# Designs tried in a protein design chat: VH-VL binders against NAD kinase (nadK). Part 168

Target 1, 268 residues: NAD kinase (nadK), of Syntrophomonas wolfei subsp. wolfei (q0aze0)
Amino acid sequence: MKIILVNNRFKENTEKKAQEIAGQLSALNVEVIIDNGLDEPYAGTVDFIMVLGGDGTMLRAARRYGQRAIPVLGVNMGTVGFLSNIEINELAEYLPLILREEYSLEARMMLEVAVFQQQSLLTRVFCLNELLLRSNSPRMLSFALEISGQKLEPYRGDGLIVSTTTGSTAYSLSAGGPIADPQLDAFIVTPVASHIINKRPLVVSPEREISLHLLEEREAIIGIDGQIKMDFGAENRVLIKRAPHPLLMVNLKAKPFFTSIDRSLQRQ
Short names: E, the ipSAE of ESMFold2; O, the ipSAE of OpenDDE; V2, 0.75 times the mean of E and O plus 0.25 times the DockQ between their complexes.

## First folded at step 15 (VH-VL)

Design JJ14 (from GG2 with heavy chain L101K; framework fv_patritumab; at its last fold request DockQ between E and O 0.84; V2 from the best seeds 0.82)
Fold by OpenDDE, fold request of step 17:
Structure JJ14 (fold): chain C 268 residues (1-268), chain A 121 residues (1-121), chain B 113 residues (1-113)
Amino acid sequence: as target 1 above (268 residues)
Amino acid sequence: QVQLQQWGAGLLKPSETLSLTCAVYGGSFSGYYWSWIRQPPGKGLEWIGEIYHEGSTNYNPSLKSRVTISVETSKNQFSLKLSSVTAADTAVYYCAREGFKHWTPYGMDVWGRGTLVTVSS
Amino acid sequence: DIEMTQSPDSLAVSLGERATINCRSSQSVLYRSYNKNYLAWYQQNPGQPPKLLIYWASTRESGVPDRFSGSGSGTDFTLTISSLQAEDVAVYYCQQYYTTPRTFGQGTKVEIK
């Protein structure tokens, strides 16, 4: 068995824990790769991914490995989040189950984001939460939104979020988007400070494609999961689709979504 | 390793339609842009166009009016049609894959062996 | 279209000596977000298809000897063969893949002096 431990190099406690866990796993004849984000994603085949940290680390892990159909376990290290399944102090208890592959999987839809220079593909990014298009200045953006070839009215506002249902409890929620069941596959298109009062979020079928491009000669920003920033200009186009492979999240113990989100919202 | 095999008629008369097919072996067809490139004898390379596995195409504006690239996913094949050929279309035609690293294109990493197409009266 | 211009058209270099080929694009092929130049170098032997040597301006493709190197950014790029070998006699092309249509330089023929 080969396992990747994903941690955050900027959080010393996660590095220390990764090394500790690596030692424990090695003692059990498990091959371990530690990914702290410094290097490129491990290219070899692996059987399991363990994410040590919070939601941010999970998002990074998803972007790096989410298209490889590998079970991914979130191990929370004292943070509040929605993407971890067990706590770090529970790992020892569940480790035998992990090694015996006695766990369930929950498929979470990811976004496939393609960025183009005119008609030329620049890059693709797979992400678990959302794409954000936002202005790079105090001025509102004007941009075109198309869904499955249907051209909507020109959009004016600070920006737009295209989120998965998993991401519905992230930035989309802060922008007024609906809370979605993570077991449901859908796009959530949430306006960010639209010039149109009461502009409603859209819930869009995962079978559809969403395209964005600016309607003015200015620079904007594309944000991915709140961690990656890309420049976005008039000659760029974004195409958003459902990723061909979902993230396979490991469920070792029950973690009820709706009670968790309700509790979280009560704290705000 | 991924290999491209291409075939088609190598001798045409003016005004006929060039037709070439490229088949992909040893790798995935999905997820890639597939291109046609040509090279007249003793000259440089000219990009003809590309097709994504889902069917979206981009053509060189210089040839757009005469070029059609199509895909047959079930066979892992894509094809080139160039209508109204003239002597100027005499060239070795290559099919190629635009590869990617970390989902970012990085160049034509796999090429067919080429097919000489001669247009002569 | 982005025009690619190579210089020189032909280059004769003694065995073991350095060969330098320049390539200029009419527009920048730098994707700033990734800080990557969408520029590739190809080697073509007679009767063979082009072979990818360098991508993203400076990264060697797998299997390419260390004597090959690429440098440059924006609009000016260079392919260097640090010590020319007999098997390096070929035509070399630069290519941009930043925009469509893809465009190639006119090629540089490298020969042994």
Scores: ipSAE 0.917, ipTM 0.965, lowest interface PAE 0.5, mean pLDDT 95
Fold by ESMFold2, fold request of step 17:
Structure JJ14 (fold): chain C 268 residues (1-268), chain A 121 residues (1-121), chain B 113 residues (1-113)
Amino acid sequence: as target 1 above (268 residues)
Amino acid sequence: QVQLQQWGAGLLKPSETLSLTCAVYGGSFSGYYWSWIRQPPGKGLEWIGEIYHEGSTNYNPSLKSRVTISVETSKNQFSLKLSSVTAADTAVYYCAREGFKHWTPYGMDVWGRGTLVTVSS
Amino acid sequence: DIEMTQSPDSLAVSLGERATINCRSSQSVLYRSYNKNYLAWYQQNPGQPPKLLIYWASTRESGVPDRFSGSGSGTDFTLTISSLQAEDVAVYYCQQYYTTPRTFGQGTKVEIK
């Protein structure tokens, strides 16, 4: 059995704890690859991904490995978020179940984001929470949103968020979007400081294709899960679709979403 | 190991339509752009166009009025049609995969062996 | 369209000596957000399809000998063969994949002197 152990090298004790866990797994004849963010994603075949940390570390793991359709377990290291399933001090209790593959999986929709120079692909990335289009100057943006070829009236404002339901509790929420049940598949399209009064958040079928482009030359940025930043100009277009594979989150311990909302939001 | 196998008629008369097919083996068809490139004897390479696995295309403007690239996803195949051929279209025609990793394209990493198409005078 | 110009068109180099091929694009092929040049080099032996040698301007494809290296950024690129071997006699092409149409340089024929 081979696993990837994803940690955040910038958090206190996380690197030391990752080494301790790798040692424990190695003693059980489990081959461990540590991904602390320094190197390119591990290219080989693995059976399981264990994420040590909070939601940010899970977002990086999802971006790097989510399309491989491999079970991903979130292990909380202190700060309660939305994406962990068990606590670090419970790992020993659950480890036999992990090794025997005795757990259920919860599918979480991901976004596929493709950025083009005119019609030429520059990049294609995947994300768990959201894409943000925003101004990178004091000036507002003027941009076009199309949903499956249907052109909406132009937007004017600071930007736009296209999120998954999992991302509904992240930046989309702060911008006025609804909290959505993460078991639903949908896009949530949330304007950021729109100067056009009738631009409300939209909930959109996951079968739709969403595209964005600027209507005038401005400095803009595409942000991915709050972790990746790309320049975006008038010659660019972005296309957003449901990713081919959802993130397969391991469920070992029941985590009721609705009773935990306020607690999780106050800890962000 | 991804491999490309290509076939089609190798001898055409002027005004006929060139038709070639490329099949993909040993790897995923989905998630890639698939290209056609030609090389007249003793000359350089000319990109003809590309198609994404879902069917969207980009064509070389110099050939766009005569070119159609199509996919048959159920068979992991893509095809080239070039209408109204002349002697200037005599070339070796290659199919190729546009390589992709680490969220970026990286050039054509897998090529077919080529098909010589001769347009008689 | 981004035009790709190679120099020289033909190059004769003694066995074991350094071969240098230049490639110039009419526009930048650098994707600044990733700091990656969308430029590839291909080797084509007689009667064979092209073979990818270098991508992202400086990254060697798997199985390509260390004597091949790529350098440059933006509009000016160089392929270097540090110690020419007999099997390196071929035509070499640069190619940009930053925009469509994809374009190749005219090719550089490398021969042993």
Scores: ipSAE 0.697, ipTM 0.875, lowest interface PAE 1.6, mean pLDDT 91
ESMFold2, look of step 15: ipSAE 0.679; ipTM 0.866
ESMFold2 (binder alone), look of step 15: mean pLDDT 94; pTM 0.958
OpenDDE, look of step 15: ipSAE 0.906; ipTM 0.959
ESMFold2, fold request of step 17: ipSAE 0.691, 0.684; ipTM 0.869, 0.869
ESMFold2 (binder alone), fold request of step 17: mean pLDDT 93, 94, 93; pTM 0.958, 0.958, 0.958
OpenDDE, fold request of step 17: ipSAE 0.917, 0.915; ipTM 0.966, 0.965

Design JJ8 (from GG2 with heavy chain F100L; framework fv_patritumab; at its last look DockQ between E and O 0.95; V2 from the best seeds 0.00; counts 0 for: pae E 2.2 > 2)
Fold by ESMFold2, look of step 15:
Structure JJ8 (fold): chain C 268 residues (1-268), chain A 121 residues (1-121), chain B 113 residues (1-113)
Amino acid sequence: as target 1 above (268 residues)
Amino acid sequence: QVQLQQWGAGLLKPSETLSLTCAVYGGSFSGYYWSWIRQPPGKGLEWIGEIYHEGSTNYNPSLKSRVTISVETSKNQFSLKLSSVTAADTAVYYCAREGLLHWTPYGMDVWGRGTLVTVSS
Amino acid sequence: DIEMTQSPDSLAVSLGERATINCRSSQSVLYRSYNKNYLAWYQQNPGQPPKLLIYWASTRESGVPDRFSGSGSGTDFTLTISSLQAEDVAVYYCQQYYTTPRTFGQGTKVEIK
């Protein structure tokens, strides 16, 4: 059995804890790869991914490994967010279940984001929370949104967020979008500081294709999960679809989403 | 190990339609752009066009009016049709994959063996 | 369209000596956000398909000998064979994949002097 152990070397001394856990797993004849973010993603076959840290560390793991259909467990190391399942002090209790694969999986929709120079693909990025289109200057943006070939009236403002339901409690919420049940599959399209007051957030079928491009030459940014930044200009277009594979989140311990919303938001 | 196998008629008369097929083995068809490239005898390489596995295409403007690239995803195949051929279309035709590393293009990393297509004058 | 121009069209180099091929694009092929030039070099032996040597301007493909190196950025690129071997006699092409249509240089034939 081979496991990737994902940590963030700048939080809560997670490197030391990751080494301790790796040693314990090795003693159980489990091969461990540590991914602390410094190196390229591990390319080989693995059976399980364990994320030590908060939502940000999970977002990086999802981008790196989410399309590989590998179970991913979030292990909280202090700050409770929306993406951990168990606490670090519970890991020893649950480890036998992990090794025997006695757990359920919750699928979380991801975005597939394709960035183009005119009609030429520049890159694809997968994300768990959201794509942000944002002005990179004091000037507002004028931009076009198309949903499955249907052109909406132009947007004007600071930008736009295209979020998953998992991302509904992230930047989309701060921009006025709804909290969505993460068990639903949907896009949530949330304007950022729109000068057009009746541009409300939209909830859109995950079967749709969403495209964005600028209508005027402006400096803009595409942000991914708040962690990746890409320049975006008048020659660019972005296409957003549901990713081919959801993130497969391991469920060992029941988490009451609706009861915990206020506590989880207070800690972010 | 990804491999491309290509086939089609190699001898044509003027005004006929060139038709070639490329099949993909030993790897994923999905998520990639698949290209056709040609090379007239003793000359350089000319990109004809590409197709994404879902069917969207980009064509070389110099050939666009005569080119159709199609995909048969269930068979992991893509095809080239070039209509109204002339002697100028005599070339070796290659299929190729646009390679991806970390989901980012890095050039054409897998090529078919090529098919010589000769158009009589 | 981004036009790719190679120089020279052909060159003859003694065994063990350095071969240098230049490629110029009519527009930048640098994707600044990733700091990557979308430029590849291919080697083609007679009767065979092209073989990828260098991608992102300077990264060697797996299995390519260390004597092959790529350099340059933006619009000006160079392929260098530091010590020419007999098996390196081929035609070499640069190619951009920053925009469509994809375009190749006209090719450079490398021969032993």
Scores: ipSAE 0.673, ipTM 0.867, lowest interface PAE 1.8, mean pLDDT 91
Fold by OpenDDE, look of step 15:
Structure JJ8 (fold): chain C 268 residues (1-268), chain A 121 residues (1-121), chain B 113 residues (1-113)
Amino acid sequence: as target 1 above (268 residues)
Amino acid sequence: QVQLQQWGAGLLKPSETLSLTCAVYGGSFSGYYWSWIRQPPGKGLEWIGEIYHEGSTNYNPSLKSRVTISVETSKNQFSLKLSSVTAADTAVYYCAREGLLHWTPYGMDVWGRGTLVTVSS
Amino acid sequence: DIEMTQSPDSLAVSLGERATINCRSSQSVLYRSYNKNYLAWYQQNPGQPPKLLIYWASTRESGVPDRFSGSGSGTDFTLTISSLQAEDVAVYYCQQYYTTPRTFGQGTKVEIK
């Protein structure tokens, strides 16, 4: 068995714990790769990914490895979030199950975000929570939203969020989006401070494609999962699709989403 | 190792339609843009167009009116049609893959061996 | 369209000596967000398809000897062969893949002096 331990190099406790766990796993003849985010994602084949930290670390791990269809376990390191399954102090208890591959998987839809220079692909990013289009100035943006070839009325506001159902409890929620069942595949399109009062979020089929471009010669930014920032101008276009592979989140411990959502949200 | 094999008629008369096919072996067809490039004898390279595995295309404006690139995903193949050929279309035609690193294009990393197409009356 | 212009058109260099090829784009091919120049260099031998040598202006493709190097940013780029070898005799092309259509330089023929 080969496992990637993903931690946050900027959090000493996760780094230390990653080393400890690596030692433990090595003693059990498990090959371990530690990914603290400093280097490029490990390109070799692995059987399991263990994410040590909070939601942010999980999001990074998902972007780095989610397209590879590898089981990903979130191990919470004392933070509040939605993406961890067990606590660090529970790892010893569940380690035998991990090694025996005795766990269930929950498929979480990811976004495929393609950014274009005109018609030329610049890059693609797979992400678990959301894409944010946002003004980088105090002025509102004017941008076009197209869903599966259907052109909506131009949007005007601070920006727009396209979120997965997983991401529904992230920035989309703060912007007034609905809370979605993470077991449901859907896009949530949430306006950010639209000039139209009470502009309603859209829940969109995962089979559809979402396209965004600016209608003015202004600079904006694209944010991915609140961690990646890209410049976005009039010459750019973004296309959002369902990623071809979901993130396979490991369920070792039952964690009811709806019964814990109030508690989790209050702590954020 | 990804390989591209291409084939098609190498001799055409003026006004005929050039037709070439490129097949992808040893790798994924999905997720990539696939291009056609040509090179007249003794001259440089000209990008003809590209197609994404889902079927979206981009063409060189200089050839757009005559070019059609299509894809047959089930066969991992994509094709080039160039209508109304003239002597100016005589060239070696290459199919190529635009490679991706971390899902970011980085150049044409895999090429077919080329097909000489001669247009002669 | 982004026009690519190489200089010189031909270059004769003695074995073991440095060969330098320049490439200029009519507009920037720098993707600022990634700080990457969407510029590639190709080597083409007679009767063969082009071979990717350098991508993102300065990164060597796998298997390419370290005597090949790319530099530059924005609109001005350079391919350098630090010590010309006999097998390096070829035509070299720069190419931008920042926008469509993809465009190539006119090529530079490198020969042994």
Scores: ipSAE 0.918, ipTM 0.967, lowest interface PAE 0.5, mean pLDDT 95
ESMFold2 (binder alone), look of step 15: mean pLDDT 94; pTM 0.958
ESMFold2, look of step 16: ipSAE 0.621; ipTM 0.849
ESMFold2 (binder alone), look of step 16: mean pLDDT 94; pTM 0.958
OpenDDE, look of step 16: ipSAE 0.916; ipTM 0.965

Design KK2 (from GG2 with light chain Y31S Y34S Y98S; framework fv_patritumab; at its last look DockQ between E and O 0.03; V2 from the best seeds 0.00; counts 0 for: pae E 18.5 > 2, placed apart)
Fold by ESMFold2, look of step 15:
Structure KK2 (fold): chain C 268 residues (1-268), chain A 121 residues (1-121), chain B 113 residues (1-113)
Amino acid sequence: as target 1 above (268 residues)
Amino acid sequence: QVQLQQWGAGLLKPSETLSLTCAVYGGSFSGYYWSWIRQPPGKGLEWIGEIYHEGSTNYNPSLKSRVTISVETSKNQFSLKLSSVTAADTAVYYCAREGFLHWTPYGMDVWGRGTLVTVSS
Amino acid sequence: DIEMTQSPDSLAVSLGERATINCRSSQSVLSRSSNKNYLAWYQQNPGQPPKLLIYWASTRESGVPDRFSGSGSGTDFTLTISSLQAEDVAVYYCQQYSTTPRTFGQGTKVEIK
């Protein structure tokens, strides 16, 4: 069996705990790879991913490994979020089940994001929460949104969020989008500080393709999961689709989404 | 739209290795699990195993010691090897795609036409 | 492993009459995370590969006539052909995909009486 332990290098308790768990697993003849974010993602065959930390660490793991269809377990090490399943002090209780592969999986839709300059692909990334298009100056953006080739009336404002249902409780919520059940597959398209009152949030079929480009020269940024930022200008276009694979989240302990909303939002 | 074409040798002697290939046309190879299933004459269906397009596999425990499934992604192909065959391995062998709808699996939605493999007694 | 048992092994039904095939799994195939039963039904005509009819226990695949319906949950499932047509003469298989190995029922041959 081979496991990746994902941690946050900037949180010392996480590094120490990852080494401790790796030692325990090695004693059981389990091969362990530690991913603290410094190196390229591990490319070899892996059976399981354990994320030690909060939602931010899970977002990085999802971007690195989510398209490989590997079970991913969130282990909370402090702040309760939306993406952890068990607490660190419960890991010993659940470890036998993990090693025997006796758990269920919950699928979470991801976005595939492709950024172009003219017709040339610059980059492709996958994300769990959202893509943000926003102004990088005091001036508002004027931009076009297309959904499966259908051109909407131009947008004017600070930007736009294209979110998964998992991301509905992140920036999309702060921008006025709905809280969505993460078991639904959908895009949530939320304007940011729209100049136009009739530009309301849209809930869009996951089968659609979403395209964004600027209608005039402006300095803008594309943000991914609040953790990756790229310059975006009038020569660029971004295409957004449902990713080929969902994130496969391990479910060992019941964590009811609806009764936890208020507690989890207090921690963001 | 999506079609699977399969080929390989149909007549084997005991102890030889069965080798079959399946090619994917008219659709995406990436993002799916690809399966091999067999059916002895007049009998039911037996799942042999599956492979993800980047190479990870799951095998039927009853066959695991003799089975290798592999991919050649550049050709949109995946292959089955079954070593040390006996007469009990005589069957029609099918390749299939494991389907997903809204990221939830729903069984095998596209099948190859099948290849009869006969192992002499 | 999850064992799948079909009943009956063979079924003779008059044209236009109802055909009913049962399938039982040794363990639940209900996914609590998706709230779907990971149970499929296939039709196999002589000399042809299996064809997917029903998935998630009760959802018809595209192009499947509405006379085919599936029902059940957990461990007990039923395929019903409400009005048998000549082209429905085939062998029918249930299959679970809740866990590996994937397993099939032994098949039910449907014939015209």
Scores: ipSAE 0.000, ipTM 0.390, lowest interface PAE 18.5, mean pLDDT 86
Fold by OpenDDE, look of step 15:
Structure KK2 (fold): chain C 268 residues (1-268), chain A 121 residues (1-121), chain B 113 residues (1-113)
Amino acid sequence: as target 1 above (268 residues)
Amino acid sequence: QVQLQQWGAGLLKPSETLSLTCAVYGGSFSGYYWSWIRQPPGKGLEWIGEIYHEGSTNYNPSLKSRVTISVETSKNQFSLKLSSVTAADTAVYYCAREGFLHWTPYGMDVWGRGTLVTVSS
Amino acid sequence: DIEMTQSPDSLAVSLGERATINCRSSQSVLSRSSNKNYLAWYQQNPGQPPKLLIYWASTRESGVPDRFSGSGSGTDFTLTISSLQAEDVAVYYCQQYSTTPRTFGQGTKVEIK
């Protein structure tokens, strides 16, 4: 068995723990690769990914490895969030199950986001939570939204979020988006401070494609999962669709989503 | 224009590991899926697998247990390893790019020249 | 896996005449998101890698002569060479790229009668 331990290099406690866990796993004849984000993602095949940290670390891990159809376990290390399944102090208890592959998987839809300049691809990423188009100035953006070739009325506002259902409890929520069942595949299109009062979020089929571009020259940015930032202008286009593979989240411990929403949100 | 150059050992013995590398020139490595395809002599084409520039892979299930595709982004290269080769693995191996327009894939638009790999005892 | 089946396996056509190659997929290769058929046609000459001719079932790749055309949708596709030229002698493959693994037809050898 080969396992990637993903931790946050900026959190010493996660680094230390990763090393400890790596040692323990090695003693059990498990090959371990530690990914603290400093290097390129491990390109080889692995059997399991263990994410040590919070939601941010999970999001990074998802972007780095989510398209490999590898089980990904979130191990919380004292943070609050929605993406961890067990606590670090529970790892020892569940380790035998991991090694025996006695766990269930929950498929979480990811986004495939492509940013273009004219006809040229600038970047393409997969992400678990959301794509954000946001003004980089005090001025509102004017941008076009197209869904499966259907052109909507131009949007005016600070920005727009295209989120997965997983991401519904992230920035989309803060922007007034609905809380979605993470077991549901859908896009959530949430306006950010729309010029139109009470402009409603859209829940869009995962089978559709979403396109965004600015209708005027403005300074804007594209944000991915709140961690990646890219300048965005009138020459750019964003195309969003469902990623070809979902993130396979390991479910070792039952974690009722709906009964935990209030508790989780209160801590954020 | 984008060109793919590929290299590796062309003669192997059974049970050895095939190793090929493909380098991308004249274009962006980032943003594309890069594939390996093989063609036995006188036969059709078989897709082996692909790798995205960030390292995510998809493999043909028929070869998954033996195939490893890796990437070295700093060199704009990606590689194929096929373990435990047999005579059945004798083929011309091609690296290729899956092109796309407006984020929509449209097929393998750039190919390497191919590398004949012969497995013989 | 999506199985691709071409017909015929070989085709002999006189110069200047129409050549027609059919390709059938075991499953639809029409993408709902893009409304495109993820079907490509390739031409392969001996000792050369395949060359992309047609993509999205009916769009010619740049530099491909007008005599080449693709048609079809869903599961049934056709490559047509309206007037066969000497340089068109090759093996032609259809390919689906709707799902992984990518799969090719078995190929159709086009020869001059």
Scores: ipSAE 0.000, ipTM 0.460, lowest interface PAE 13.7, mean pLDDT 91
ESMFold2 (binder alone), look of step 15: mean pLDDT 93; pTM 0.957

